# Ledger of designs, part 21: miniprotein binders against E3 ubiquitin-protein ligase makorin (MKRN)

Target 1, 323 residues: E3 ubiquitin-protein ligase makorin (MKRN), of Arabidopsis thaliana (Mouse-ear cress) (q6ids6)
Amino acid sequence: MSDRILCKFFVHGSCLKGENCEFSHDSKDPPNNVCTFYQKRICLYGSRCRYDHVRAASNLPLSSDSESLDRSISTTPSRHLQQQGDNNDGDKSSNVYCIHPREYPICSFAAAGDCPRGNQCPHMHGDLCNTCGKKCLHPFRPEEREEHTKECEKKQKHIEALKQSQDIECSVCLDRILSKATPGERKFGLLTECDHPFCIQCIRNWRSSAPVSGMDVNSTLRACPICRKLSYFVVPSVVWYSSPEEKKEIIDIYKAKLRSIDCKHFNFGNGNCPFGASCFYKHAYSDGHLEEVVLRHLGSQEGETVITDSIRLSEFLGGLQIF
Key: E = the ipSAE of ESMFold2; O = the ipSAE of OpenDDE; V2 = 0.75 times the mean of E and O plus 0.25 times the DockQ between their complexes.

## First folded at step 8 (miniprotein)

Design t1 (from b0 with R18Y E57A I65V; at its last look DockQ between E and O 0.62; V2 from the best seeds 0.63)
Fold by ESMFold2, look of step 8:
Structure t1 (fold): chain B 323 residues (1-323), chain A 81 residues (1-81)
Amino acid sequence: as target 1 above (323 residues)
Amino acid sequence: SKVTIVVTVEGDPEELKYIARSLRFLARKLGLKVEVRIETDGKTITVRVEGSPEEVAWFRMLLEVLAKKYGAEVTVEEIES
């Protein structure tokens, strides 16, 4: 006869063995026999407690109390013998060294959104996240709480932006962009200089087309098909924006992705990039350091002065060193 | 100084309905004189575009973007205005 362990399949309603199961279908058997207050480091009854005081194996290595693993009988649940206060090592104490509160795990079922044992769960439940509605915030790990809150709010904001983007139609084909068949088709093609929505396919087809004889290629293909404002880049996005601030955020995220790709026009400092500081690609020299860009506003006119580690002789008139 | 072209678009009947809808919208949006007729066979659209040479070329490029999207065949005829 071995330890009676609560059947985890019975707890989740999936045990096929019924009364022939080799594990207990009594919900009060281990793990229900372990003291939840001891697991949370708030049980002060010590040897008087009616529940088993066992340490979870994953929590013991994080203890700083110099308590050895050998003081525990085992990592398996045990019966009520701790109420009698018996201890075979001959060192009976009224208190047991507790693991640090940060070391307590939270219930994974509650953290995922639904614990079938509710208030009877022997494991610690996390605090409720008001954004996602899950009990996933560890009470004693504030850095994890902050990290979850940031990521959870980001996810919820993205979901809301997707909902608001559902009805937006391409200005060329009139399709609802987010209703297209594949994920690659469910993208907007943003133009930096105007707010006309396009699906990524239509705006890329426009930009790759062959202009009719007599039309200037550059000024035609870089123009918005609707309003003719020139935009240097098409920015793909899975969401549309409701404000100029949201538009800038989308563009900045895309710029960050492109900065991992070396600009062929900059050519490690040996070439000219016609986009200068507006370029989305990486302007890195051969040694890996990045081109530094300083923007200046002079009087009633706008001018741009680029400050680099060396004079750029191949793009513009001038041979000055860094400011 | 006005140019007229007639563009024939041949393709799948259901997709041609979408192309015709888009062309009528674009004509209105761009302020162009454009007639779009879905032929009785349902497999052909006839588009008449009248305007300056630049306006006609611009609209034709948009039409070709739509045709490429739906895999439709395009034939262009210039008509004396």
Scores: ipSAE 0.640, ipTM 0.898, lowest interface PAE 0.9, mean pLDDT 71
Fold by OpenDDE base, look of step 8:
Structure t1 (fold): chain B 323 residues (1-323), chain A 81 residues (1-81)
Amino acid sequence: as target 1 above (323 residues)
Amino acid sequence: SKVTIVVTVEGDPEELKYIARSLRFLARKLGLKVEVRIETDGKTITVRVEGSPEEVAWFRMLLEVLAKKYGAEVTVEEIES
């Protein structure tokens, strides 16, 4: 049985170490449950980590005692075969195929980090990426440079967002949300109308609470537990946002994801969805065509019938200032 | 009118310390007059809340969310008007 633990980055096609990976790249090997943060002594989860708290064994270099086995293997004399040198001075016009600089590969070691050969490397070193600090930008392939820069900035932005998110506490239970014992609970519940942080469990428990007698159910359960602002839905997120724009992006990605999921109540036209065209989920028939949005007259309190085409419940509930 | 409620929360002594911390924080955040006492057995906390009927009811719902998270039991003992 290979004692090798599966590379978690390989499983996601994101292993930059390739054959030099300390972890297995065989999909049959057991998943890497080792806590890399515990190995770095920076695991905030302690004994409640979902990953195994194994210390890296210090590979003490086994001093290979080179026992000098002096095996004197006898030199048998190989015969002089006189190959007649036909001096055909054929003018080998060495077609020096001038390989265009664009076709030269960059040094994989410099692209991964540091090249051990430095300036004595026979391979072309890439230019330095300012975001990742690696010599991975091909000098003569601007398209590969642009692709790398775009992906590298996106990855770096996500790492920074995760770092900033580590210290965010739930406004109800005061736990650092990303430090919760249970991995499934390491999610924020974002509210649309306020910036109060909640763990997904506390905000779900609030939304499922029985209101005390005399309280309006919708105004209470849809309110923020701290500031009472109404939010009609909760967005689960693995990151907290640093800007209103990032908050909007997280919400819009989540709304788009819900729109791609078929509505269980609509059931491809065989069911009745109580939300109708206002549903967060996809109303598509079995052939893939969408439910035609029947114009619903929504009476405003002022008696104006707003004829709204495709107001999803999210847009309708987002526009209802319930005074 | 102001109302006072007395709520008992029973559970694991270590979990009750987290509940008591959160309740004291929420009371300060909401501007409510709340007393949180850990009883001598460590298995019970007594919570006295004074406020408007709406504020008291809101705080009770937050207490129930905390209790449900930690598997603690909640009993409402007294409502003083």
Scores: ipSAE 0.626, ipTM 0.902, lowest interface PAE 0.6, mean pLDDT 76
ESMFold2 (binder alone), look of step 8: mean pLDDT 77; pTM 0.689

Design t2 (from b0 with R18Y K29S E55Q I65V E80K; at its last look DockQ between E and O 0.45; V2 from the best seeds 0.54)
Fold by ESMFold2, look of step 8:
Structure t2 (fold): chain B 323 residues (1-323), chain A 81 residues (1-81)
Amino acid sequence: as target 1 above (323 residues)
Amino acid sequence: SKVTIVVTVEGDPEELKYIARSLRFLARSLGLKVEVRIETDGKTITVRVEGSPEQVEWFRMLLEVLAKKYGAEVTVEEIKS
């Protein structure tokens, strides 16, 4: 027979306060099973919660809502919760009796786009994602909110790009590129220096052609078949772009992927890469340093500078050496 | 100097329609004088191209790209002018 409240953490062998604990370490004393999340108005289990839902006074700092008091009139003087229990603040640093707000599930129907129960749903609804329009952002998990926002924006950008890409025709064969039978055929061959669309098959066939005598192979095959602007690489993409910024993103992602791979033609400085500074692969020497790019300026109209070719640093320095 | 070539393309009748469409579009885009005729057998296209040697070679390479895509056979003859 005891008036003390049993320490929950003593019962589980996890009380960090020891002899300084305000709660009883006598197993015969009754437990305090009050749900602190309900006191803070964040417990969504309602009557099915395993912890007791005891209403707090309306003047407590956790609640300004007076509808939880049937009396409607409080005779309790205004007091801080800290003062009422402040003689042993270490107990407030212990785990609460109810699950942490970060562990509460959100309603899967609301997260999927529509909860048929609306405001009467017993589960917590996530915050609205303005991009997808779903109530899927957990209020207490900022890392999940950030990850969803990032992935959702990426998915939406991709869907919009696919929609804009549906009607684009190849500049050679005039086929709608995304109407082809296989996923490997449903690709654009993007040129860095111009905006003419090609299906991947047509531009690769162009670049594998054999020009008749009198034509330089590299300058012919690396030119756009339509406008003749030189682009050293074809960048495959499942979507087309609607702005220069989107084009740059596609190219940069592809470049980044390839720059993690050592160029077999450069071969750590022991070989010759036919693409030079335009190569998307990594040009690293055996010690790990990267090949320097040296720009060449060619004369043109007054006030205009044209960069036609890039050269490798080794080619440039080799032309200046005395053997 | 101007060069004229005649190109014969043999292939599937339905695919030849797409090849002919593309060749007419490409000729306009490149500023070339091109005549495209689907022969009465429906299995052959005759293409006449006139331009500089470089322009004619450029067009021939594009025609080969289309032929390869559709599995069509290509024969090229130069006309002395």
Scores: ipSAE 0.607, ipTM 0.881, lowest interface PAE 1.0, mean pLDDT 72
Fold by OpenDDE base, look of step 8:
Order: structure tokens, then C-alpha cells, then sequence
Structure t2 (fold): chain B 323 residues (1-323), chain A 81 residues (1-81)
């Protein structure tokens, strides 16, 4: 049994150490409940930590006293079965099946990393992937090359995004968000209208605050704690973004996910959703039919009926969703 | 008008060090005049905040977010105008 505890970052696809990880990357190994912050003497949760506060055992080198137990297992003699050689000199027309180069498999060792046989390998080595550094691209299968390249770039982009995300601190509590003791708290709360980083816990606590009488509750609670820009929506993310485009992608994926979840208030048409057609959640009937978006004319105070096809009241009211 | 509040925060001595660090950072980020003192018992921090009524209230709300995270107790002792 490998005495290696499973890498908790690997389980989430977030291990940056790769092969240099001190923890196992085998999904069969027991989950790592060890508090890495306690091992570093920086655990902020103390006895409330959901992780085990185990000190790193000093690897005393176990002197492997190799007692050579020389068990002499006796060689029993194999019987000579005389195979009669019928010499039928049938003209073996060696049908050299010219296997098309496309049908030759690439060397699995070269595709995984390095082939121990190098240039003496009897198998065809793949071409080098510039993204992963492995000889995994089949020279004669362009479709498999394209599929590998697309998957490899996507995985690499995710690893790089996770790497950049490790140093991001919460603007309120100054914790490195991905380094929180509690796994469930290792999420960013992205604001739509600004780039101030928050942990999901601090931004939820802010949105649940009670301002003193005289402050506009809605404007205060929806404001960024730092820059006061209004963000009606908070996106939970396991990664921080490096570009506005990546931020938009994270937001759009989350909005799409919410649109796939049935609205508990609409209740398949049996309830009343206070957000109406502007809800973040799916308004579908029991047959799967979607609620028709009745364009509500919201009269502005100036009498201009802004026909807003797409202004979800959720963009105005999204602060009332107790997440 | 400027308002001064004095807020006492009680909790674990190690947690209070993190609260005090965060409060000093938030005060700088918000441009607020804040004094944060760790009392001699190490279990109490005294926070003095000076600003507009809106700035002081905004900072109080941030302090409550920090206190709730660490399970610290918050008492507002004085509001001076």
C-alpha cells in the first residue's frame, strides 16, 4: 500500500507541483485530510480546522537492513516432449502486409514522456507536442493530433490560471483564497463590475450585513467593500482570471449553469417567482415548456418605456438570493 | 461632520492579530484614520475610527465581517461627533 496521502489539489485538478508533488496523484490513495497550513505553522483555524493537525514526521531514513534470506527453491526437471518436425516446405509467399503508416501505433513510453529505448525503439515515436513536451502526436493521424492539441492547450491554460490564482488575497481578510484551511472556503467571489478579489465567505458576510438606519441597504450591500461599484451578481469561482475575456467566460458559464436549474419559486408553474421572467433560474413547466417572456414595460419616471428584452430583474434583484 | 467611534473586539489572541492586520489594511485602502491597539491581555483590541458618518459605518460593517469570520465579539463603546 503506498503510504502516500492523496493530493487534495490533484483531486480538484489544481495541483501545480505535478510529478514533483509530495502527495499521491493516484485517485485510489486515501484522501489527504492533513492541514498543510498547520505543518507550516500558519493554520488560522486552530482546533476549528476541518483538516488534521499532524506535524510532518521527520523522515528518519529507515536503514533497510536487507537480510538476504537465501531460499534455495529446488529446480524440478522439465520433461522433453519430442515435437516431430513435419518438414512441409510449403512456399511461404510472405504476404508482406504493407501495414499503412496510419495503422502503426506510436510508442506508449515516448507518448507518456521518455522512451527508455530511445532511437533503438522498434516502435514509431510520435512527434513532440509543444504544449506538454511529450512525443504523443501521431505522425500520420492528423485528427488525433488536433484532438490532443486542443485538450492539451485547455489543460495547460487551466494549470496556468490555477498557478496565477494561488497568490490572490482576499481584499477583506487578507488570506490567500486558495490557501484557506477549509476546502469549501477556497473559492473566489467574483464581482461583475470590479476586479477586487474576495473570498466567498467575506463577500457573503458583506452581502448579509445590516447597515445602520439611514443608509440605502440595497446600494450598500451590492457595493464592492473596497471601491463601492455596484455588482448585483457574485460569481463563485475556483480560479481567478488574467483577462477581461476569461472573467466574462467564468461569468457566462455560471449564468448558463443557473439557467439549467429549475426555479424553486416558479415551481414548474405552480408557484410565483418574485423575479418573473428575469429570474436566473429556469422557468419551465412540468412538460419542459419554458415560460414565455412577457415584456413588462417598466415605466421610467421620465415616461420612456424601455423595452428591455433581456434585463433580468435578477440583474436588479440578485442581491436577495441567499446563496 | 466627522464622527469618531471606539470599537472593542474580543477573541482569541492569535485571531485578533489577523483582525488587527486586516483592519489596518482596510483603513489604508479606504483612506480612513484608524488606530488599532492590542490590549495588554492580548484578548481585546481597541479600534478608533475617525471619518464621515458614512465612512465610519462602512468601516464598522467591514469590522463585523472580520469578527464574524473569526468568531470574535464586537462592542461599539462610543460615538463622538
Amino acid sequence: as target 1 above (323 residues)
Amino acid sequence: SKVTIVVTVEGDPEELKYIARSLRFLARSLGLKVEVRIETDGKTITVRVEGSPEQVEWFRMLLEVLAKKYGAEVTVEEIKS
Scores: ipSAE 0.540, ipTM 0.865, lowest interface PAE 0.7, mean pLDDT 75
ESMFold2 (binder alone), look of step 8: mean pLDDT 77; pTM 0.689

Design t3 (from b0 with R18L R28Q E54D E57A I65V E80K; at its last look DockQ between E and O 0.69; V2 from the best seeds 0.69)
Fold by OpenDDE base, look of step 8:
Structure t3 (fold): chain B 323 residues (1-323), chain A 81 residues (1-81)
Amino acid sequence: as target 1 above (323 residues)
Amino acid sequence: SKVTIVVTVEGDPEELKLIARSLRFLAQKLGLKVEVRIETDGKTITVRVEGSPDEVAWFRMLLEVLAKKYGAEVTVEEIKS
């Protein structure tokens, strides 16, 4: 097993060390979450660092072998050999390789935040990013500027969404969902058809409740505990949304994730999925081809073949406790 | 027809205060006539619910979700009025 940890700069195409990198440039190696800035005692993020603050165990045994090698400096006399080297003023046309401004690296300190040398820095400082406040935009690389701007805006929107999410309370238990004692419970259960916030635990407990005698199981357990609107699935999220568009994005990302997971009931074609083509999970065979969407004619008793393109998974979920 | 149920919830005194707070908030939000009393021992809350059979059944399910979260025990007495 390669004990090499993946170079985080290589993963981003930004490793300047190339083959001389101490970290692996194989995409198959495990990612390094260790803060290299903390190991160097220069991490400005402190406890807010996205990387693990592991101190390198300085298990270098200070072998205190202070062998006092008293090397007697024998003063052998410098003989002045006057070699008259002919001054052949070979015109060393210093090919001042005019390094194109695009090839000049920006100051890594200014790009990370503040450069301690300020305006006396021998390195070119990048332009200020208005979103992160860092001098990280390369003046002569518009492609890198655009990439940084897109990533920086995405990160900033996520930080703002997390801040707004801190004050959201569960509509059942009134806990601030992101402040729950247990980290695993710090998730929202989003409903598709309403905007009532629930912690993942309360909405799971509701959906696993025994209905009181005389209540329809489907209409009760799929209803919102507050407004009774039906939502067929619950989307787990670490953030709450500020707009309908953000809500849709969270739901679509979750649906895309479910479509990447093989359906245990379909079992690569060896099983029968009760949801058929309406299943949220992947129906792929062992060779990787997808199940063809056969339009199942559900014969109604009245002989009308309703082409249910969308047998709503909702109709079948009545009988299956999907835990 | 209106029905009245009395629900007793037993548990930890601090958890019962949280349950009682949530039940009062839910009752207000659902427009239900609910009385929540913390008994003198602090280990029991008595919840009186008055409403339609559907409203009472719905509120009971919410109470059971809260009780299950805190590991509280629930007993239900149907007072036929």
Scores: ipSAE 0.712, ipTM 0.933, lowest interface PAE 0.6, mean pLDDT 76
Fold by ESMFold2, look of step 8:
Structure t3 (fold): chain B 323 residues (1-323), chain A 81 residues (1-81)
Amino acid sequence: as target 1 above (323 residues)
Amino acid sequence: SKVTIVVTVEGDPEELKLIARSLRFLAQKLGLKVEVRIETDGKTITVRVEGSPDEVAWFRMLLEVLAKKYGAEVTVEEIKS
């Protein structure tokens, strides 16, 4: 009797539980009117709550209110309380969910693509993602929606690129590159200056070969075996491209991956990289600042051409992720 | 000026068929006069390449890349004309 709390609904003649009520129907018992969970905006009972839903005051002790609630009320009611909401509004607390809507979870079955309960499901279903067809977009969490949309579109783009890449054959060995035996062999070797497809093995073997006497090593081994256009680096990729924009994306992703690795030839400023501005690796000094790109002389006999640092940096910002 | 080389490739019969296919394709793609013959022993192919010194050297390097891929042995002879 000493720990019993007066039922709000009994006092106003609206308790439907009668003798089965968890709260006191003795008007001499003390009221404890404030719902601690509503104050924290996490009460799941809504209009069925036995405690008053009043505007929070910052000075209320949370542990005292929580202990009153913990003796008599479950903190995890079903979501059906949101569906039973009363449209009549007596004060501002009557129109507020006990939990902020962004804190409500969505149905994991619907998010995975199939909820067997359909429209009868008591849980909130996410909004439909038009890309994957799953009801996985939380209606009130824009950050999660954006992250899913980004990841889902990237996955779909990759699947489409793989499908378009299936029939492409190496220009040297004629194998379908994605049908090779091992994952390491199932890679294209992209050249920046032409669109001839090679498997990674054949183009690497070309570049590691010994040129016939009288041929210049660099201009031969860095040339495309088919069209002879010079490309200084081979870019490995598990997919082929259908457009110049897709090609640039593949190259830029690879450059970004490599720029976290210190260039052995640059050696923190103590060495000389033969690839210069074309190098994909990081050219950082010992203190961490990056090498500034300087244009070559316009011939030793004609003098020098100098471009400011900002112009050179602008040329590289879009593709290299080097800052 | 034109040069001719004859290249003998020795290796596994199944792999030599793949090498021959690739060499015929590359010859067409590069516009070179190339003849590829699989010998009766099935372990040898003979490749005759005619063109400029640069074209012949380039094709020879491609042939050696293919031979390396399949572990085949390569012997090259230049023909006087």
Scores: ipSAE 0.661, ipTM 0.908, lowest interface PAE 0.9, mean pLDDT 73
ESMFold2 (binder alone), look of step 8: mean pLDDT 78; pTM 0.704

Design t4 (from t1 with L32V V34I V74I; at its last look DockQ between E and O 0.58; V2 from the best seeds 0.64)
Fold by ESMFold2, look of step 8:
Structure t4 (fold): chain B 323 residues (1-323), chain A 81 residues (1-81)
Amino acid sequence: as target 1 above (323 residues)
Amino acid sequence: SKVTIVVTVEGDPEELKYIARSLRFLARKLGVKIEVRIETDGKTITVRVEGSPEEVAWFRMLLEVLAKKYGAEITVEEIES
């Protein structure tokens, strides 16, 4: 009894109108059958198209000299009632194309994991992704398939890292770090030079302590409270690592984030940063150009130089004001 | 070369239990000799820490980290002559 038509943008996750949409967001309503590529005169399926070919208001007579499909069978109707009295549906009458295979939509419900229409769905279902178990891989978009596979494996790796992180306890307070009450508390504080786990609160409290008289501030507060190995920075992370490679990835992501923030100690070239090349923050001058890091010069037999990261010992040691 | 401090920790009884647990673990892991007494008022623990001056200072800083985390007040008393 309803003239409601399922919103194709909602089905594909592209509807921007939300509750103000003039089409249905109920998956049980009938789908839109109008072929947009026919209106643009680029439909590749002709009379075999499962979508209705309706001429646009500004559409002029079409012309084309090719056929893109040999044979097609479909249970989906493809007739226009607007052509009263005309029963010819041959695809030999023109060179009209319907939808390029790469542009054919897939069912968003199947792509999300469960299509309530099953094998009765009028939309194409994507190929199954073995990692997430969803029918979301478009058969004709290899670049989209590759991108999904990469992102899906990344998400799976993150989920596994979270599972492996659940039982890890802080080396100081013994609490399970990921069982804390707030998201801000559910963070590890990684040290670059050792593998002792800390909750972010405990390691930051350590780094902000007032050492007992006679203890060197830098060597005490930057040391691991357990093994005393020096680490210049504390790296916050919502997951713990199970390999050195995973640890480096966490650290590199954090370094990249901090490089967008101006270092207050560098102060646009007017100050001294005690961390030098080891600093994670941006060392930019007032005009915006970056401080050039003098990398370790490694000699070679060919006279080539290899640029590697270096530690600025002079900025860290004597001749610097230590804070 | 051995020194002894006595640290009085005052706070919520439930939080003090967590502090005591952590102190015993840390002492074992760091090789520092401690004695922890939970006082009968339930709001105070007394921690005796014995070791080298460096070991005792290091452990005291860890104790201060835990006190700050749990909102406990500490009082440190040196008894070495």
Scores: ipSAE 0.658, ipTM 0.906, lowest interface PAE 0.8, mean pLDDT 73
Fold by OpenDDE base, look of step 8:
Structure t4 (fold): chain B 323 residues (1-323), chain A 81 residues (1-81)
Amino acid sequence: as target 1 above (323 residues)
Amino acid sequence: SKVTIVVTVEGDPEELKYIARSLRFLARKLGVKIEVRIETDGKTITVRVEGSPEEVAWFRMLLEVLAKKYGAEITVEEIES
């Protein structure tokens, strides 16, 4: 059995180490379930980690006792085939195909990190990307440079957001949310109207609680457990936000995702959705046609009937500043 | 009016330590007066909560969320007014 654990980055086509990977690139090898955080003694999951808590074996250098087995393999004599040299001095006009600088490939080793050949490399080294620190920018392909820069900045922003999110604790259970034992519970429940962090489990438990007799159900269950601000929407996220703009982006991506999911209650027109046109989910028929939004008269507190077209419940409940 | 409730929480001794930590944090954050006693068996914590009817009811709901998270059982023994 190969003692090599499958490279998790190779499985996703994202291994930048290639043949120099410490992990197997054979798809037949067992998946890399080793907890890299436990190897670094920073695993906060303990015995409930979904990854194997294997200590890195100290690679004791195997002293390669080089037993010099001097096997004298006998030199059989190669026959002199007389190649008759027909000296046809055909003027080899060396068409020096001037390969345009744009067609030269960059050194793959320099693009992945460091080239072991350094300045003696026969291949062109790319320019340094300021975001990833790699010589991966092709000097003569501006389109590939722009594509790399955009993808690299997006990946770096996500890594930084994940790093900042590691220390965020749930306001109810005080667990570091991204350090929870169960992988499915490693999600934030974002509230729209406040910045109190909750794990998805605590905020779901709150939203499903029975209110004590005499409390209004909607105001209590939709309130933040800490500051009592009403949030009609709970957004599951794997990252915490550093800015209001990032919070809005996370919310809008999630709203857009819900709008792409067919409403089980509408059931392609065969059912009745209790939310009607205000539903968070897609109301499409089997042909893909969308339900026509019938204008609903929504009474404002001031008695004005606002005729609203396609106010989704998310937009209506987001615009209700309940004073 | 102030009300006092006594809530007994039963569960695993290690889980009860996490519940007790969270309750003491929440009480300070919400301004609710609580007393948390770990019983001699280590499998029970007694939580006395004092406040307005609304504050006590809100804190009880937080206890239920914590109990459900850890698989602990809660009983409300007494409501004093």
Scores: ipSAE 0.647, ipTM 0.911, lowest interface PAE 0.6, mean pLDDT 76
ESMFold2 (binder alone), look of step 8: mean pLDDT 78; pTM 0.703

